# Designs tried in a protein design chat: VH-VL binders against q9umr5. Part 385

Target 1, 268 residues: q9umr5
Amino acid sequence: SYKPVIVVHGLFDSSYSFRHLLEYINETHPGTVVTVLDLFDGRESLRPLWEQVQGFREAVVPIMAKAPQGVHLICYSQGGLVCRALLSVMDDHNVDSFISLSSPQMGQYGDTDYLKWLFPTSMRSNLYRICYSPWGQEFSICNYWHDPHHDDLYLNASSFLALINGERDHPNATVWRKNFLRVGHLVLIGGPDDGVITPWQSSFFGFYDANETVLEMEEQLVYLRDSFGLKTLLARGAIVRCPMAGISHTAWHSNRTLYETCIEPWLS
Key: E = the ipSAE of ESMFold2; O = the ipSAE of OpenDDE; V2 = 0.75 times the mean of E and O plus 0.25 times the DockQ between their complexes.

## First folded at step 18 (VH-VL)

Design pn13 (framework fv_nofazinlimab; at its last look DockQ between E and O 0.84; V2 from the best seeds 0.84)
Fold by ESMFold2, look of step 20:
Structure pn13 (fold): chain C 268 residues (1-268), chain A 122 residues (1-122), chain B 112 residues (1-112)
Amino acid sequence: as target 1 above (268 residues)
Amino acid sequence: QVQLVQSGAEVKKPGSSVKVSCKASGGTFSGYAISWVRQAPGQGLEYLGYIIPIFGTARYNEKFKGRVTITADKSTSTAYMELSSLRSEDTAVYYCARGSYDSTGYEPFDYWGQGTMVTVSS
Amino acid sequence: DVVMTQSPLSLPVTLGQPASISCRSSQSLVYSDGNTYLYWFQQRPGQSPRRLIYKVSNRDSGVPDRFSGSGSGTDFTLKISRVEAEDVGVYYCMQGTKWPFTFGQGTKLEIK
């Protein structure tokens, strides 16, 4: 039958947000064991991402141990960064499909009214000043803030994103790449009407250059250098890109057409 | 010029709670780290935690084991520190402090409040 | 936690003479960006602390040039080239590299 599914939520989120996704899985793949991890809910989702990775790791280990045939991950928004770090740090993961649901995989340079209290419109050009300091790096938003106009600061001060992307040298880079490459499929989901992920192409490993022109995944240095395995995965046919227009950031896990098109085929 | 004005001295019984306020004037508040530090009589400085008000959440020193709550109200430019389950060893002067930006980035503890004496009588 | 150790804890000094305060950390304070987040504060009697030095050696505005900071890695020094009466107080170092950020025990500077 079907492999267990583990769901990891995003910022200011909780397990209740996924009730519709759970309904879709139950209707299409009856008997699937789905666990929505109820950790770092609400404001606790602003804790440092490495702290969250440690907590989620502790939660997924027993689930994976009970399912030797493998598991699937569905990881939403900030949760997609947590999951990618899990795949890198766990020597013993057995994840088949990693489904990244509108996640800022290459970072965030947000400037939207929708989450203006979180990504304040008046602060996007100035947030680098506190984010690229030890005080800012103690908050999850700063762990993946990626100011394209201060790339040297990002590369040197990021305690999370620059490391899991292999953009800064570190002693674990080789091991993390090997661990990440054990995944069966990487499913990238997002779209132009998201309204929060900025640029929305970050969900597909695209990002701004210094002129705020979006470079796609295959134009990124992390892909070209294969720093954590993207080029290798693409060459294996293991990367699935599933863009969908017309879906706002809070609606990705409650859209049936999105589920049927982009998620269901990968829940073997 | 930024000024930090704290609420007045408090006398509390063991087991109760205290909430100290810190109002900032003469500058912006939301894009800085607002820190709380205490100093017991005749002792050194101890870091309790800090908040970056635009994120609406705080980092806490684990040694206080969940007894500290730090919040901010951006509309009034006021930060708060609440300490619960008070003990006699919590008797101290409590300071708030704010950082500043220079041309190279963020620097902490540029401006200090006047301090708030909290006395926990047994 | 990073432990910050100051010496001496008490520093009697003759007016007009130099003073030197040592601060040592239990681990390197060099952050990934190449900066060293080491700070010095002065607390005059009956007053709030005041930042003197940020990032090892940078004097704040209004701090006299007789104050200087130096050091690297785990070993840091605050020097006063010529002590004046207004310098009486307690001096603290602080690290801001690794949370929780921590202070030294303080060095009480007194005029003999």
Scores: ipSAE 0.761, ipTM 0.893, lowest interface PAE 1.3, mean pLDDT 91
Fold by OpenDDE, second read of step 19:
Structure pn13 (fold): chain C 268 residues (1-268), chain A 122 residues (1-122), chain B 112 residues (1-112)
Amino acid sequence: as target 1 above (268 residues)
Amino acid sequence: QVQLVQSGAEVKKPGSSVKVSCKASGGTFSGYAISWVRQAPGQGLEYLGYIIPIFGTARYNEKFKGRVTITADKSTSTAYMELSSLRSEDTAVYYCARGSYDSTGYEPFDYWGQGTMVTVSS
Amino acid sequence: DVVMTQSPLSLPVTLGQPASISCRSSQSLVYSDGNTYLYWFQQRPGQSPRRLIYKVSNRDSGVPDRFSGSGSGTDFTLKISRVEAEDVGVYYCMQGTKWPFTFGQGTKLEIK
């Protein structure tokens, strides 16, 4: 039998968004128990990410317990960060494949049409002011806002991303790294036509330097320092990168070709 | 100069709801936290919650157990605080306040509304 | 929740004399960025609160220099070097480091 699949949604999202994904899984892997976690839906997805991590942890623990052979995680957009944190704090998870579906794994610093709708005024240049404050950090979006021009503020004020990345020292860094490294495979999915994740390479742990030049994963300090295990995972062949063009952000979970190419191979 | 103008005094019966408005003028609206604080007669200040309009969602003091709803209309630069299931102990002056940006960062509560008296009585 | 404790709760002062208000937090108010988000507010009779001090010791524009804030960690103080008649009112400390943000009980300053 196939291992259970747990799905975690993204910002302003719900379980309904994954109806096509469920169809694809049922068709190609009949009998698979798929659980789309209906937590922190809609506006509730703006709650602090650590709060979300705790909620999702409570939901996945019983599922994992019933699946001693392991489970697969499909985590979309913001959900990918939630899942990474989840795997970092859980010392007993049994995740075989962690599929990060168009997630801002290295943070967000976008000024896209999607974000402009949410932030009508010069978001890129000014969001750091509110986000890197106690008031801003109570919202998920600020938890992974990564301003390359205010690196000091990011490193010191980010209450989520900087911590799970091990970019700021904290007492749990070693343990979280150990826990995260329990994952069988890290499948990174994203693409240049996403239109939301900015830069889109963030889905592959790439990100801007101080000049807004995109550097790849292997050039990032978190990789070079192996602060949360990326270098180790790559070395043992546990990282899979699956870029795909022509897919908008809201279509990653409903594209058949994407599913067959980037998701299905890891559902066993 | 930024000004916050709140709606007028309210008299409500127990079990009903009240919605207080706070209109901001003299500056931008979306990028600042609008905080709601209340003060019962002769008592101290109590933080209800706050909203950052660009996010469209508020952060609530869980002490109120979901009775408080804070919203914002960016088009009118107006924040709202609704309190449901009113009880006598909800009698208080309700204040809205807005933050500001300085050279060092964001600071809340730089501007205050004039307050709205809400009286809950049978 | 972080508990903010002010002392004294009542502060009678002679005009021209100094005043001091203490505020203690139940836990450290130092945020991850190294800042301490401790605020002082003044509320004159019949008026809305007014922010006097932000982040422990920064005086707001228009606030007389006779007001000063100090402290660190869990212990903070608001001082008035020479009390004036217009200083009558209630003073509140507030922490903005940990949600939910909380106020002290208030200190009522009166003229003897």
Scores: ipSAE 0.929, ipTM 0.968, lowest interface PAE 0.5, mean pLDDT 95
Fold by ESMFold2-Fast, scan of step 18:
Structure pn13 (fold): chain C 268 residues (1-268), chain A 122 residues (1-122), chain B 112 residues (1-112)
Amino acid sequence: as target 1 above (268 residues)
Amino acid sequence: QVQLVQSGAEVKKPGSSVKVSCKASGGTFSGYAISWVRQAPGQGLEYLGYIIPIFGTARYNEKFKGRVTITADKSTSTAYMELSSLRSEDTAVYYCARGSYDSTGYEPFDYWGQGTMVTVSS
Amino acid sequence: DVVMTQSPLSLPVTLGQPASISCRSSQSLVYSDGNTYLYWFQQRPGQSPRRLIYKVSNRDSGVPDRFSGSGSGTDFTLKISRVEAEDVGVYYCMQGTKWPFTFGQGTKLEIK
């Protein structure tokens, strides 16, 4: 009776990370068919996001076809951006709830522990040099790197995020917006203690201005222009915001209170 | 001051694998990317792939998918290119080359290794 | 893949005379950022390639003023104003706009 759930993992991650999430779903919604997609695991998560979107698209098509009443997506971290693009490029998706679990929806501008040891000085101020080139854009991290001090470079060089956000023109933008708007609910989850997603408000479509002051979703040009449908979804009552303090980046998919508060209500 | 020094020439049998090293000296290893390019005798240049060491993974030309692996070891400032299932057509000089992003932007191929001759014969 | 076509493939030239090499791409090399990722390399006999020109027209440090690059979109030219004996070698263009990055087939410059 419950709609199937499709889970998309994040950077340097795999299907194994969701074992607790699967336990929670089985407890509260017994009989739910949950498919954790086992693609682009570990280092393969660094492949260009458009390549990942193509692979995940091929995997979700048969699942959606078998579920005429619809499916739910739970998309973690970088996986939330994959799901953003899936909803835009698929003109036949039947997604009810899109649950974005601490994903950098407006981009990332912050160091991660995985990269800090490689630089003698701050990594975040220098990544724009490689990321905003054709060379850097062949890696997923650079596809959503959004340096607020070099916003012109981001807008012009980003091959992924600037395009799906409608921040730079694309021939398919109108179709992508129409497709995205078919989603039933956009459930945004994140919090100040994440420690990886920077700024954490990126999970709620907020982001830094040039002074590193966070502007919330309603102040973003993409929202004001309704570039891919955020303003329309909000007016429809289809956007759910569920911030929670005290949760680190690797714990969003394994915290019971988070699951009960932010995820469980949207699974049927 | 910046140099890329590659391992010595190798002769391999068809079906085997070869692993070529490229040791960077001078400059900062974490401030650049390493590309691998090959050149068959008397022929042109062909792009195999490249690695950005700080990301820990490489991008490969689809032509070599499943056969080429590029890795980097920051502790020794060394990049590696391994090519498996060798054929006679893989006989070539293999070059590593650096691209720097420690200034105003990324520019590829500012320094090249001396090349490593790999001969595939029976 | 973007195909890079050079002409001529063989370029005999008299010392002190000018030389020019053409490079044509199968699609525009202008990236979304407005930059054109077109490069020229020189390979002297028995040596590794050396970058001469980056982004169409920017001469690399240490490269003589005799070398110049020009062009836009799909058509590019490398010129040597006065060929010297040390210029003998093979010249390659390369595009870095779209993965996989590709080289032209090379132009062999020889003194006649």
Scores: ipSAE 0.841, ipTM 0.927, lowest interface PAE 0.7, mean pLDDT 91
ESMFold2 (binder alone), look of step 20: mean pLDDT 91; pTM 0.935
OpenDDE, look of step 20: ipSAE 0.928; ipTM 0.968

Design pn130 (framework fv_nofazinlimab)
Fold by ESMFold2-Fast, scan of step 18:
Structure pn130 (fold): chain C 268 residues (1-268), chain A 122 residues (1-122), chain B 112 residues (1-112)
Amino acid sequence: as target 1 above (268 residues)
Amino acid sequence: QVQLVQSGAEVKKPGSSVKVSCKASGGTFSDYAISWVRQAPGQGLEYLGYIIPIFGTARYNEKFKGRVTITADKSTSTAYMELSSLRSEDTAVYYCARGSYDSTGYEPFDYWGQGTMVTVSS
Amino acid sequence: DVVMTQSPLSLPVTLGQPASISCRSSQSLVYSDGNTYLYWFQQRPGQSPRRLIYKVSNRDSGVPDRFSGSGSGTDFTLKISRVEAEDVGVYYCMQGTKYPFTFGQGTKLEIK
């Protein structure tokens, strides 16, 4: 009787990471059909986000079609951006709760442990040079790299995030906004101890200005212009903000208190 | 001084695989993106794919559909291109070429390797 | 895929005379950032290609000023103001605006 749940993983991740999440759902909502999508696993998660969106779209269509009461999405890290785009490109989605687990919704400006390991002598300030080129834009991390010191380059060169956030014009923007607004609830989860998503407020549509001072969602042009419907959703009472301290990036899908507080209430 | 040094010529049988190396010297390996381009005898240049070593992954020309694999080993500053299921049409000189980024941005193909002749013969 | 078409494919030229090579793309090469990712390469007989021009008109370090690139949108030209013997080889244009990246067929420049 519970709506099906579709889970979308993050960067360098796979369906295996959600074992604890599935246990929690089974305990609180027994009988829920949970599908963890095993597409773009591991290094394939670095494929361009528009390619990932197409692949995940093909996988979710039959699941949504079989669930007339609607479905829930739980989308982790980079997967939250895939789900943002899915909701915009699908004319007929029936998503009730879109649960975004620590996803860089306004972009990323900070080195994760994996980038530091690959890139020990380089600073986060250098990624804009490769990312804001046609070569860099063929990789998912560059699709949402948002250097606040080169915002003009981000706005002009980003092939994904600047477009889905309505920060640069696109012919499909009006349709994408209409489709996104079909969502029942936008549940935003994140916290200051994540250690990967930088700034952590990106999970709540906040982001750095040119001085690396965080401006919250309501001060963003994307919100003020209602570019893809955030202001409309907030006015409708459809945005839920659930920050939690003490949770590292790899623990959002395996923390029971987080699940009970931020996820469980939205799984009808 | 920048130098890309490729492995030596190879003669391979149809249906086998070949793995060509491209060792980079001069500059930091993480500053490079490495492209692979081939040229059949008397023919033009054909793009195979490229790798950005700091991301640890590659983009491929779909024409080579699951036959080409490009990897990088940061510890040896070496990029590799492996081509499987070899056919006579794969006989070509294979080039690696770097792209670098500096304070002015990214510029591709600023330096090329010497080329590796791969001959597919039965 | 973006198709790159060069003309002429064969270019016999007299030493000291100018030479001009055309490159046309099947769609605009202007990227969303306003830059045009059009490149020119020279390949001398038996040698690896060498980049001459990046982003339409910028000459690489060490490339003589007799080489110049120009153009916009879909039409591009490489000019050599005074051909020298060392200029013999094949010249390729390439687009880097849209993946997969593609080369023109090449123009063989020969001294007549």
Scores: ipSAE 0.775, ipTM 0.894, lowest interface PAE 1.1, mean pLDDT 90

Design pn131 (framework fv_nofazinlimab)
Fold by ESMFold2-Fast, scan of step 18:
Structure pn131 (fold): chain C 268 residues (1-268), chain A 122 residues (1-122), chain B 112 residues (1-112)
Amino acid sequence: as target 1 above (268 residues)
Amino acid sequence: QVQLVQSGAEVKKPGSSVKVSCKASGGTFSDYAISWVRQAPGQGLEYLGYIIPIFGTARYNEKFKGRVTITADKSTSTAYMELSSLRSEDTAVYYCARGSYDSTGYEPFDYWGQGTMVTVSS
Amino acid sequence: DVVMTQSPLSLPVTLGQPASISCRSSQSLVYSDGNTYLYWFQQRPGQSPRRLIYKVSNRDSGVPDRFSGSGSGTDFTLKISRVEAEDVGVYYCMQGTKFPFTFGQGTKLEIK
């Protein structure tokens, strides 16, 4: 019947966060097999994103193999970046809907209450110093830290996001693009009241320029060059944008109206 | 002005654990990473792992993963290295070392602690 | 893991003569940012290691100019133009390009 759903959590998160999401899916699509992956929970979510991608890949392969009709991914916050990479590195994924819940797809650059808990004595303007080094790149948050005032350092030192976005060349870029383009639908969800993802438009592939003016997806070099297939996906009608105001970062997976509007329609 | 001061020598029995401290002074504790390196008597340097205090977790050399735990207490500007399930081959001087950054970027190992001798014997 | 190999492991040198230590890595140490994270340390008997050189060729503050580092990619050299008695000790190279970070075996410099 319904395609299986695989859920990937975010930074300092666990499977418990998705209790309400599971209830909503069961109500609207009874019988759906939902697997919430509990790898890299809590502090382990700070491990390098490429390490997380490998671990999640091992968990996802048997689920996809057992579902010839395809699967859906629901990937929250940092988990959306893990899923981006999964879709690129897997030659044989059968993902129909990739649902990205408030994920910093173009990176993160912001002082928020959540990030201030991690960096109480450091301003956003200072993180580039440690993040853009081999030492900093061993931590997931630095893998997608995107300081718009040091874009050259981000492009050259990011071991993860700059590569999966095609912002820096990689030998596997052509294969990664081909694999990513196999996805049925890219469903982007986010909103101005998130309070953590900065800028919130990062969830829709928008981001700051050097003056901290947000440029939307269609103005990004990544889109214009079609580096990993965004322009191609948009042209074939495969990108869905679902912005919603009034939702804080920890509420995306527990808001019924959000679920009914942005998620439910894509769970065939 | 910057210095790292480590705790004193320890003698431990096989199977026990040891926790070595490294107190930093001068500069902002959160601005730098703290690495742990060991040296067995008459032998070379071996890298155990490091912590960036603001992230609250550490990276470990796989050789020691499961036995080594590196932590940091920002309120006391102190990093700790705990090694469990001690064996005779863990007998070594354990060093902490910091890295810092300025306008030119991040540079590791600019200052080292004095070392802590850990002897594992029955 | 990146393997760091030093040569020679024992270096007897006559006071006032030059000395040279080689360090070879099993893979390139050039990071994506164009920097090479290769370091040289000196450890005098009974003391903690001290950083002499960072990023291949930059001398640390207080390090005499008789010490110089050079190299690229996988092959690096530490040179002492005129060995002094205080230079006795063990010298280590280290790579910081790829975790886990690794040291060479060490080169023991002694006066003949």
Scores: ipSAE 0.794, ipTM 0.901, lowest interface PAE 0.9, mean pLDDT 90

Design pn132 (framework fv_nofazinlimab)
Fold by ESMFold2-Fast, scan of step 18:
Structure pn132 (fold): chain C 268 residues (1-268), chain A 122 residues (1-122), chain B 112 residues (1-112)
Amino acid sequence: as target 1 above (268 residues)
Amino acid sequence: QVQLVQSGAEVKKPGSSVKVSCKASGGTFSDYAISWVRQAPGQGLEYLGYIIPIFGTARYNEKFKGRVTITADKSTSTAYMELSSLRSEDTAVYYCARGSYDSTGYEPFDYWGQGTMVTVSS
Amino acid sequence: DVVMTQSPLSLPVTLGQPASISCRSSQSLVYSDGNTYLYWFQQRPGQSPRRLIYKVSNRDSGVPDRFSGSGSGTDFTLKISRVEAEDVGVYYCMQGTKLPFTFGQGTKLEIK
């Protein structure tokens, strides 16, 4: 039988967004137990990411315990960051494929459909002032806001992303790296027409330098220092990159061609 | 100049709810957070929670979670604090206060409203 | 919750003399960004609180330079170099490093 699949949604989202994904999995891998987690839905997705990690951890523990052959994670958008932290904090996870579906793995810097709804495009340059404070860090989006013009503030104030990426020291960093390295496959999915994740290469651990020039994963200090294991995973052949053009942010979980190309092969 | 103007005094019965308003002027409403703090007669300050209008959702002191609701209306530059299941211990002056930011970051409580006396009579 | 403790709670002071108020936190108030989120407020009788000091030592606009804040980690001080009649009121420290934000008990400053 197929390993169970656990799905973690994104910002301003809920389990209901994954109806088509569930249908695709049932068609290609009949009998797969798919659990789409109904936690931190809608506005609750703005709760601090460490709080979300705790809640999702409590939900995934019994699922993993019942699946000695392992489980797969499909983690969409902001949910990909939750899953990054889950894999680091869980001493006993048995995740085979971690499928990161258009997630801002190196952070977000840019106005998107969600951010334009919350505030104007011009606020992008000023969001660092509210985000990089203890107050701002009580909101999930600020946990991964990564202003390339204020990298010093990001490194020092980010309570979540800078820590899980090993960009700032943490007492648990060595244990988090060891835990993360237990993952079988890290499947990275994203593309230039997403329209929300900015830069879109953040889904592949690329990000802006101070001039807003995108540097790819292999040029990042996080990779070069092997802070949480990316270089080790790549050398092991465990990182899969699956970019696809023509897909908007809200379509990644409902595009059949995307599913067949980037997700289906990793759902053993 | 920056002003926060609160609604008038309220007298409520135990078990009822009260909703206090705080209208902000003299700045861009989306540029700051609004906090709510109360002070029982002759006592110190107690924090209830806050809202960042641009995020559209509030954070609460766990002591009041489930009884307090903080909301904001960007179109009228007004924040609201609603407290339900009122008890005599909720008798206090309720203050709204805003936070602002400068080059060093975001700072809470730079300006305060005049306060709203809420009396829960028994 | 972080507990904030002020001393003294009652501070009679002679007009024109200096005054000092101590504030101690149960945990370090240093945030990961290196900033210390410690604040001082003044509440004159019958008035709303007014912020005097933010991040330990920074004076708000319009606050007289005779007010100064200092300290680090868990121990903080508000000083008034020469007390004026209008300084009568209750002074509160507050920490903003961890939610919920918490206040000291207040120090009542009176002219003797």
Scores: ipSAE 0.713, ipTM 0.842, lowest interface PAE 1.3, mean pLDDT 90

